# Ledger of designs, part 67: VHH binders against q9y6x5

Target 1, 379 residues: q9y6x5
Amino acid sequence: LPPKLLLVSFDGFRADYLKNYEFPHLQNFIKEGVLVEHVKNVFITKTFPNHYSIVTGLYEESHGIVANSMYDAVTKKHFSDSNDKDPFWWNEAVPIWVTNQLQENRSSAAAMWPGTDVPIHDTISSYFMNYNSSVSFEERLNNITMWLNNSNPPVTFATLYWEEPDASGHKYGPEDKENMSRVLKKIDDLIGDLVQRLKMLGLWENLNVIITSDHGMTQCSQDRLINLDSCIDHSYYTLIDLSPVAAILPKINRTEVYNKLKNCSPHMNVYLKEDIPNRFYYQHNDRIQPIILVADEGWTIVLNESSQKLGDHGYDNSLPSMHPFLAAHGPAFHKGYKHSTINIVDIYPMMCHILGLKPHPNNGTFGHTKCLLVDQWCI

## First folded at step 3 (VHH)

Design g8 (framework vhh_5j56_2)
Fold by ESMFold2-Fast, scan of step 3:
Structure g8 (fold): chain B 379 residues (1-379), chain A 127 residues (1-127)
Amino acid sequence: as target 1 above (379 residues)
Amino acid sequence: QVQLVESGGGLVQPGGSLRLSCVASGFTFDTRDYYAIGWFRQAPGKEREGLSSISSGDSGSTSYSDSVKGRFTISRDNAKNTVYLQMNSLKPEDTAVYYCAAGILYSRGYTFPYDYWGQGTQVTVSS
């Protein structure tokens, strides 16, 4: 019987929330499993890029989902994160569910994870739900557990995605303790429901479960706005993405656009594509625009308007506020082990190891996660 | 103060059509994709169900639930600050109170937390 893994993402779950709020169900999960306190995500620290990095082990420049809004200058195609099912955007990498189905004659199941409702290299998740944010966590869980228990070939890799606490983090900001406490308690209850459902169905003891997230959240303010319209006229460029990382496609000479932008705000760094810091691994893809603007933490880039977002993400991936955590439980994992930091690209080769899959070439380092695993020597 | 007002409901025979309107005041739809406007319904004895959404601003993206895909069409008129739901091939199962809702684009998907709700408009599909 092959090993099984369920990968769960709570979008926008900042690692620091674990220290400031009580999570009795998550704490019980961790007590008998492992906790990685910080996961260093990829730049830019956005939902679609980081979710695809988790399942491919690749930096955004390598897997091609470089933002939630993208433009490909070679093909003249536009991408939005809401409902773009064109395989073109996803085909620069092979996600783990595709590898799972092709290497071992196994099935995959998916409840709303980004990319799972798209045929990638002509392969779609064996069982999946079309993205619909109105579908409850309970319905997603019911489908995933049904597929884990009633499939042939067996479902060995399953994913479950939930939009909170990201939505509330944006709406209230992460420093709103009253509202965030309410939201995070609901999430802890959902974790309790997940564990209880798996126990009730006899899945808990033989299933590896990873609970993680794609990024964190930082506090924004109407006092921290960068008005791009005061820097440059709209006639000089096409705006591909706005905040906190603006993607600029010049309509005139690139150097002239750069010179209009480079000294506009002390709270924004302006990069020509070739000058983007190497540590971001955000240069070598046609979907990365000729000029990129990176706002400082908590600053919002706007077009002569106010922002209604009290929290945001997308900022520099060295910022602890941008980091999620990883917790895991199951036969592959030690019990009661705590680890400080891994890179988000390290999750993919670890998952391949657990499932007995040969990973595609990737940017992760298996050695970073081996101390989490019972079958590995930590020294 | 933000307000949404639905209209265009009523009694219609199976197979008929209705167009619902949602008029917004206190904000404009001519913004930079910061707002999502959604249509929801609630039938007697059932949970509220999301049907369709449209983003504000230049990149107005649309989405539909599987129960209405191909039959319902969402559109907007920014000059009139109005969102429409064109409902075709109506069935008795479509009988419900229909709500318009507006919310800030916080997250992925079409049913973000909606902060502003209309009063609802009754749609009854029967002979």
Scores: ipSAE 0.008, ipTM 0.396, lowest interface PAE 8.8, mean pLDDT 88

Design g9 (framework vhh_5j56_2)
Fold by ESMFold2-Fast, scan of step 3:
Structure g9 (fold): chain B 379 residues (1-379), chain A 127 residues (1-127)
Amino acid sequence: as target 1 above (379 residues)
Amino acid sequence: QVQLVESGGGLVQPGGSLRLSCVASGFTFDTRDYYAIGWFRQAPGKEREGLSSISSGDSGSTSYSDSVKGRFTISRDNAKNTVYLQMNSLKPEDTAVYYCAAGIKYTRGYTFPYDYWGQGTQVTVSS
């Protein structure tokens, strides 16, 4: 029987939520599986970039989804999370579902994972749902499990995406214990539903399941604002992305725009593209703008008429608040093993190994995930 | 202060059409992709069902539940700050109170839950 893998993402699930709230269903999942306590994501710590890094094993500068809002200077095209279906944006990498379908002649299935409703290198997920936020977790789960059991060629790779706890993290902030407790309990109940459904369908014992996320969340405040309109007039630049990483396309001389911005706030770093720290791996792509502004954790870059979120992400990927976790269960994984940290780009080569696929060149290191796997030995 | 006012409900025969309107105040559809407007319905003895949503801003993305996809269309008029739900091929099971709701778009697509709710408008499909 070919190995099967279900990859589940709960958007914005900060790693330390696991230590501050009770998750009985997730704890049962981990007890008979593995837990990676922190996953170091890629910069910028945003939804689309990190979801694509999970399935390609590449830094954002390499896979081309460098933000949730982008501008490509060569083609003059604009991208947003509400206009994401042009294959142009996704074609700089080959995601795992494409490799799965082409390399092994197997099927892939997708419930809302970013990129899965787009033909990439002329290949779309064999079974997919067009993105629709109104579709319940239950309906997404029903479709994915139906496809896992009733497909030819067999579905060997499946993905499932859910918008919480990110939406509530933004709305209430991660320090709102009452509201976050309700949301996280609901997510734990959904994990319980997932496990129960897989058991009822006879899938549980032979299916590898990974539960992870793309980033964490940090608390913002009205006391921590950087008003960009106080530093520079709108006529001097085009704003491609705002907060907490602002992408600036100058309409005048780049040095003049840089000089107006560089001393604007003690809580914001201003970089010319070539001066962006190497550790971010955020430099070598035409979609990265000539000037990038990076706010300090918990600070929000605003315009005079901007609304503020109470929680946000996108900050420096070295920050523990930006890190998700990874939990996994199935025949490929040890039982009751805890690991401290991996890089988010390491997930892709691990998944390729589990599925028997040859990975495309990537930035992950298989050695970092060996201790999780029963067929590997780590020292 | 965000407020929503629905109109356009009424009695219609099976196979007929209705257009619902939702007039928003306290925010705008013309500048930012920060707000989402959704249409919901609730029939007596049933839980509230989400039907469709549209974001604010110039590129307002849309979504539909499977129960109404292909029959209902959501649209907006930014100059009138109004969202419409065009309902075609109506069935007796579409009989419900229809609500317009608004929330902040936090993630890809739309926020869950919606924070502001209209008063509701009754739609009855009967012959």
Scores: ipSAE 0.014, ipTM 0.375, lowest interface PAE 6.6, mean pLDDT 88

Design i1 (framework vhh_5j56_2)
Fold by ESMFold2-Fast, scan of step 3:
Structure i1 (fold): chain B 379 residues (1-379), chain A 127 residues (1-127)
Amino acid sequence: as target 1 above (379 residues)
Amino acid sequence: QVQLVESGGGLVQPGGSLRLSCVASGFTFSGSDYYAIGWFRQAPGKEREGLSSISGSSGGSTSYSDSVKGRFTISRDNAKNTVYLQMNSLKPEDTAVYYCAAGEYIRDSSYFTYDYWGQGTQVTVSS
């Protein structure tokens, strides 16, 4: 029987939540599987970029989803919710579900993972749901488990995405213990439901399951705002993305815009594109704008008004608050093993190995994840 | 804080048109990228279905379910803090209570969790 993998994402699940809250169902999952305590994500630490990095093994500058709001200087196209089904934005990389379908006579299934309702290189997941936030976790799980039983060709790769705890992290902030406790308990219950459903259907023993996330969350405040309108007039630039990483397209000389911004706030770094730190791997793509503003952790860039967000992410990927975790269980994984840190781009070549796929060239290092796997030499 | 009031429902014949309105208070469309307005419907004995959404940012981002794409159009009037759903080529299958909901638009996820709901407006498509 071919190996099968289910990749599950709970958006915005900060690694530190595991230490500050109780997760009985997730803890039972980990007891007979593996835990990576921190996953170092890619910059910028945003949902669309990091979800695409998980399934391509590429930095954002290489896969082309460089933000959730984008402008492509070569084609003059703008990326927004209404443009999310334009293959143009997604075609700079080949995600694992495409590789799975093209290299072998295999099917892929998707419940709401970013990009899975878009034909990429003329290939869409064999089974998928058009994105709709109103669809329950139970309905997504019912569809995925039904599709995993399809055998001609077999579904060998499946994805499942859930918007929490990201939405509540933004609304309440990660330090609101009462509201976050309620949300995280609900997520743990959903993990329990997932495991129970897989056991009842006879899928659990032969299925590899990865539970991970794209980023963390940090506390924001009305006392930590950077008012961009106090630095520069709107007539000098077009704003492509705002906070906490602002993407600035100058309407006048780039140096003049840079000079107006560079001393505006002690809590924001201002970079000309070529001066963006190499460690970010965020420079070599036409969708990265000529001037990038990076707010310090917990600071929000605004346009002459207050922010409603009590939590946010997108910040420097070296910050532990931006890091998710990874837990996994199944025949490919050791039992009861804990690992400290991997890079988010390392997940893709690991998944390709589990599925027996040849990975496309990528920025991940298989060696970083080999100790998680039963068929690998860990020394 | 956030309150939503729907209007514009009623009885219409197949092939007809209706425009639903949703007036928001305690929330402003101008400059707000953390809240979006979505339209949902629920027919008797069926699950609630998401139909369309629009963000509050200038220019607005819109989305549509496959069941209504090409027939329904969502729009906004920021001066009136109102979102509209223009429904054309109505079918008997469109008969439902239509709800306006305000949700947190997480720009980085491009997704909405809907915490504030209107009371609904009945749309009946029959001859």
Scores: ipSAE 0.005, ipTM 0.230, lowest interface PAE 10.7, mean pLDDT 87

Design i10 (framework vhh_5j56_2)
Fold by ESMFold2-Fast, scan of step 3:
Structure i10 (fold): chain B 379 residues (1-379), chain A 127 residues (1-127)
Amino acid sequence: as target 1 above (379 residues)
Amino acid sequence: QVQLVESGGGLVQPGGSLRLSCVASGFTFSGSDYYAIGWFRQAPGKEREGLSSISGSSGGSTSYSDSVKGRFTISRDNAKNTVYLQMNSLKPEDTAVYYCAAGEYGRGSSYFTYDYWGQGTQVTVSS
């Protein structure tokens, strides 16, 4: 049978949680597999951009999902997490499930990974669930394991997405030890359930499993707010995205809007699109707005209102608080190996190698993940 | 579909107590860790005011507005799919229609929103 891979994401799982809380089930998974302690994600450090980078190996400017809220000036279309089904937004890249289905006459299966319920280049995941946050982890797992065992052509690539600990990270903040301990213990129990289910179904020994996340979380506060209404009137611009990276579409001269914003707060950087730092790889796409505001870690951009969130992400991708981890187990992976850091775009070419697929041109470097794999020369 | 039904309102004298109940259908609290239930009130001609919330599958975190802190207690019975608001030391200014609301974080959303609302139950504190 061909190699099989299950890719699991726990949204907003900050890498440093692994050192501050106990994860007995995840630790058992890692003991017989591999751990990458930090994954350097793409900018901006948000859910939709980073989930699409994992499965395409591309920076946001290249794959086109540049934020959770987007505006395309050429077509006048708007994107949001509640209006994400238009293939237009996803068609600037080819995700791995599409490549899997087209190259090798294989099937893909998906439980709610961003983009998997959308036809991309006229190809949708062979089996998928439409996004619904009310569907339990158990139901998602039941569908994925059913499809892994009962498919023709065989399912060789499967994805599973879970919204925690991101939702609780936003509500409580990552420094709330009591609430985060409860949430993270539940996630560890879900990992235990996942492993147990795969063992019971005879899948565990021959399945490659990757557990990862899209970003981390940092503590926010009512004492760290940037009020845009104190600096600029709403009549001057259209707001495409707010915090912690604001996307500004000027209604007047761009230079006038820039001049009103540039001295707004010492805790926010204001960039004309062409001045966005090259290290972000966040410039060459029509969906990136003419002015971008980047708040400092832990600062929230608001419109004359308080913010109720105690945690957030989207900040500079060089910040360790924004980094997730990657753990993996299966026949492709070494046992008991720890690696320090990879880039999130490196996951795609590694997954293509495991599945025997030819990767589309991408920003990842296969050499960065070689030490994780049993069939590769590490030095 | 998600439905919320409030009960337990009525007329009570100042200093009295009432317990409001909110029964949820279309989802279960133990099966929906992303849902939180909040209690709100609105008096005629006034803005809607948030009072208390409870979240998480294990009873989660509770929160209270300053106007009700120490007098009101929110609790959950997952077996009955019900959230309660115990209201003690009631004052005439507590007179309002009381609503329960359910909300969640959407995928990719950094904001929690209350998208599902009950029809409300009248609480009147008067002699």
Scores: ipSAE 0.030, ipTM 0.352, lowest interface PAE 4.9, mean pLDDT 89

Design i11 (framework vhh_5j56_2)
Fold by ESMFold2-Fast, scan of step 3:
Structure i11 (fold): chain B 379 residues (1-379), chain A 127 residues (1-127)
Amino acid sequence: as target 1 above (379 residues)
Amino acid sequence: QVQLVESGGGLVQPGGSLRLSCVASGFTFSGSDYYAIGWFRQAPGKEREGLSSISGSSGGSTSYSDSVKGRFTISRDNAKNTVYLQMNSLKPEDTAVYYCAAGEWIRGSSYFTYDYWGQGTQVTVSS
């Protein structure tokens, strides 16, 4: 029988939550599987970019989803959460579900993972749900488990996405122990439901399951605001993305806009595109704007307004607060193994190996994940 | 076709109390944390300020800004499709138009997008 893989994302699940709160269901999952304590994500540490990096193994400059809000100067198109269905934005890479469907006579199934409700290179996930935040975790899980059993050709790759704890992390901030404890307990209960459903359906013993996330969360404050309106007048630029990484498209000379911004706040770095640090791998794409502002951890860039969010992400990917974790269980994985760190781009070639797929060229290193797999040896 | 109607505003002396009501029509409070009702205010010449929010599926899921914490209490009556803001120990700086807003969390958003707004109710705290 061909190997099967279910990839589950809990959006905004900061790695340190696992150490600061009790997760009895997740810990039961891990004791017979593997845990990677930190996953170093790609810059910028945002939802759409990192979800696409997980399934392509590429840096954002290479896969083209460089932010949650984007502008393409060549085509004059705009991307946001309200218009994310245009294939144009997704076509710079080949995600794993497309590879799965095209290399072998196999099907893919998807419950809400970013990009799965879009035809990419004229290929859409064989089974999918259009994005709708009101659909329960249980309904998403019921559809995924049905598709895993009843499809022909067989569904070998399935994805499941859930918006928490990101929504609550933004609303309450990660340091709100009372509210975060409640939210994280609910997530642990959903993990328990997932495992129990797979066991009841006879899927558990032969299914590889990865539970991961796209980024972490850091505490924000009304005392840590950068008012962009105090730096520069609106008439000099078009704002493509605001916080904590601002994407600036100048309406006047680029150097003049840069000079107005460069000394405005001690709590943000201002970069001309060609001066963005190489370690970010965030330069070689037309969707990256001519000037990028990067706020320091916990600082919010605003336009003469207060911010209602107490948590945010998007910050420097070297920050541990921005890192998620990865846990996995199934026939491909060792039992009771803990690993310290992998790069988020390493997940794609590992998943291709598990499924027997030839990966497209990518930025991941298969060697970094070898210690997780029973058919490999560590070096 | 979602409508929010605020009531309960008016003139009150410093130290007084008011209870604001927000009645929702065309929208039923879901049992989901992804739906929230929030209270906001805006005074002349100032930014719109978020004060408090309530969501449903976790029972006691409420939040408060530092400026009103301990003085204001948000509550919900699902049978009446109404959200309340109980305002105690009112100060002159609480003078503002108070707005009720309903929003939903979606993938990729940094917080709730409050797409439905009431017309506002004036609260004046003066001697």
Scores: ipSAE 0.133, ipTM 0.538, lowest interface PAE 3.6, mean pLDDT 89

Design i12 (framework vhh_5j56_2)
Fold by ESMFold2-Fast, scan of step 3:
Structure i12 (fold): chain B 379 residues (1-379), chain A 127 residues (1-127)
Amino acid sequence: as target 1 above (379 residues)
Amino acid sequence: QVQLVESGGGLVQPGGSLRLSCVASGFTFSGSDYYAIGWFRQAPGKEREGLSSISGSSGGSTSYSDSVKGRFTISRDNAKNTVYLQMNSLKPEDTAVYYCAAGEFIRGSSYFTYDYWGQGTQVTVSS
């Protein structure tokens, strides 16, 4: 039987939540599997960019999903709707489900992972659900498990995406222990439901399962706002993305816009595109705007208005608050092994190895994940 | 197609109580983890003010604005597909049209977007 993999994402699951809250179901999963305590994500630390990096192994400048809101200067196209299904935005990379379907007689299944309801290089996931936030975790799980058991050609790669704890992290902030405790307990119960469903269907012992996330969350405040309208008049530029990374398209000379912004706030860094730090790997793409503003952790960029965000992400990827974790269980993985850190781009070549796929060129390093795997030598 | 119908408004004396009801159709509370129902009010010449919200089936998370916390209570009856706002210790300042709204979490954003609104019900607190 070919190896099978289920990749599960809980959006916005900050790594240190594991230390500050109780997760009995997740702890049982980890006890018989592996845990990576921190996953260093890609910059910008946002949902669409990092979800696409997980499944392509590429930095954002290479896969082309450089933000949740984008403008392409060459084609003049705008990506501002989170349900935008134009393949143009996704075609700069080949995600793992496409490779899985094109190598031998294999199917993929998807419950709402970003990009899976879009034909990419003329290939859409064999089984998929159109994105709809109102669809329950149970319904997503029911579809995925049905497809894993009842498909021809067989589903060997499946994905499952859930919007929490990101939605509540934004609404309440990660320091709201009462509300976050309730939300995280519910997520742990969903993990328990997932494991129980796989056991009831006879899948648990032979399926590789990865539980991970795209980013973390940091506390924001009405006391930590950067009013962009106090820096520059809106007639001077078009705003492509706002906070915490603002993407600025100048309507006048770029240097004039830069000079108006560069000393406006001690709590943001202003970069001309060519001056963006190399460590971000966020420079070589037409969808990266001529001027980028990067707010300091916990600061929100606004347009002469208050912010209702009590939590946010998108900040510098060196910040531990922006890091998710990775847990995994299944025949490919050791039992009871704990690893300190990997890069989020390392997940893709590891998944290709588990599935027996030839990876497309990528920015991940297979050696970083080999200690997790039973068929590899760690040292 | 989502429809929301408010009821239970009227005239009350200061210090009195009212219970508003919001009946939803074309949407089921128990089948929607990321939908929220919110209560809003708008007095003449003022901006719309959010008062309270209750999330879908994901755990019944509730929130309240400072102006109503301790006086108003939001609850739901999933069998009747209805959300209630119990309003106690009413003040003349609470006089407004009260609206029920339904919305959903948008992936990649920090807010529920309230796209479906009821017609509103008038609450008048006066002697």
Scores: ipSAE 0.016, ipTM 0.367, lowest interface PAE 6.0, mean pLDDT 88

Design i13 (framework vhh_5j56_2)
Fold by ESMFold2-Fast, scan of step 3:
Structure i13 (fold): chain B 379 residues (1-379), chain A 127 residues (1-127)
Amino acid sequence: as target 1 above (379 residues)
Amino acid sequence: QVQLVESGGGLVQPGGSLRLSCVASGFTFSGSDYYAIGWFRQAPGKEREGLSSISGSSGGSTSYSDSVKGRFTISRDNAKNTVYLQMNSLKPEDTAVYYCAAGDYIRGSSYFTYDYWGQGTQVTVSS
């Protein structure tokens, strides 16, 4: 039987939550597994981009999911946060579930991981749930465990996605200790449920489980707003994405739009596409707009309105507040090992190694994760 | 199944007031932090414009477009599963079909995709 892997994401789980709150179930998981304290995600630090980077090992400019809201100037298509199922947006990369199904006689299963309800290179996850936020964690877990035990060809790669703590992070902000404590305790209880379910079904000892996230969260405020309407008239541009990274498509000369925006706020950097910092790896894709605005941490770009968001993400990926963690347990992983930092693109080649798959060309480095694995030499 | 029904539209003089109601079925406002209700309008030959939204189980998160801020107020009655839009100081340019929409939380975004729409209610501001 080939090795099996379950990849779990809790959206918006900031790495330092582990230091500031108690997680008895997660700590028991880590005690007999591995912990990576910080995962350096890709820019922009948003949900769809980073979830796709985890399963492709690619920077956003390479896999093509460059934001949660996108415009492609060549095809004139628009992508929105509306569960866009057009394969066009996803076809610039090959996610691990597609590779899993095509290289071996194996199946994949998915409970709502971004992209798993879309046929990519004419291949959709063998078992999947269409995205619906109303479906409980328990129902997602029930389907995944059923598919792991009752599939032919066998499910060897499974994914499970949960919206918290991202939703509450936006609503309350990460500095709201009372509300965040309640939310994070519920997540820890769900991790306990996950482990208990796998043990009851006889899966726990032979299944590799990764628990990770796509990004963190930072505190926002009504005192930290950038009013774009104070800088430029709506007639000069089309807005593709707003905050904290605004994607601007000029309706007039690009240089004129840039000049109107450049000195708009001391808390926002304005880049022509070719001037976007190389360290972001956010330049070489038609879906990246001619002008990109990047707000400083905790600042919100608005259109002459107040913002109700007390937390947000999408900011510079060098910021520790934007970093998630990674914990893992299973026959492929050491027990009781802690590692400081990996890049989010490193997860893909590690998962390919665990599953015995040949990875597609990617931006990850297998050497960064080898110390986590029992079948590797770590000096 | 999510259903939305708007009411309260009609003809009003400039400077007048109207209160629109949106009755929801298939979900409850007190049961989920993941649902939001928004008010939108569309005049003939113009694109649909977002006006106001209310979200969260407590209804604590509200937003308004600049064109209506200070004149329109969104509120909800959880017992009646109804969202209201109180429209004051109405202007001829407020003439449009007004739509109520409900949406789910979208992954990692702080806004909602509005997938469920009512049939609309006509508001005419004319002397």
Scores: ipSAE 0.013, ipTM 0.290, lowest interface PAE 8.4, mean pLDDT 88

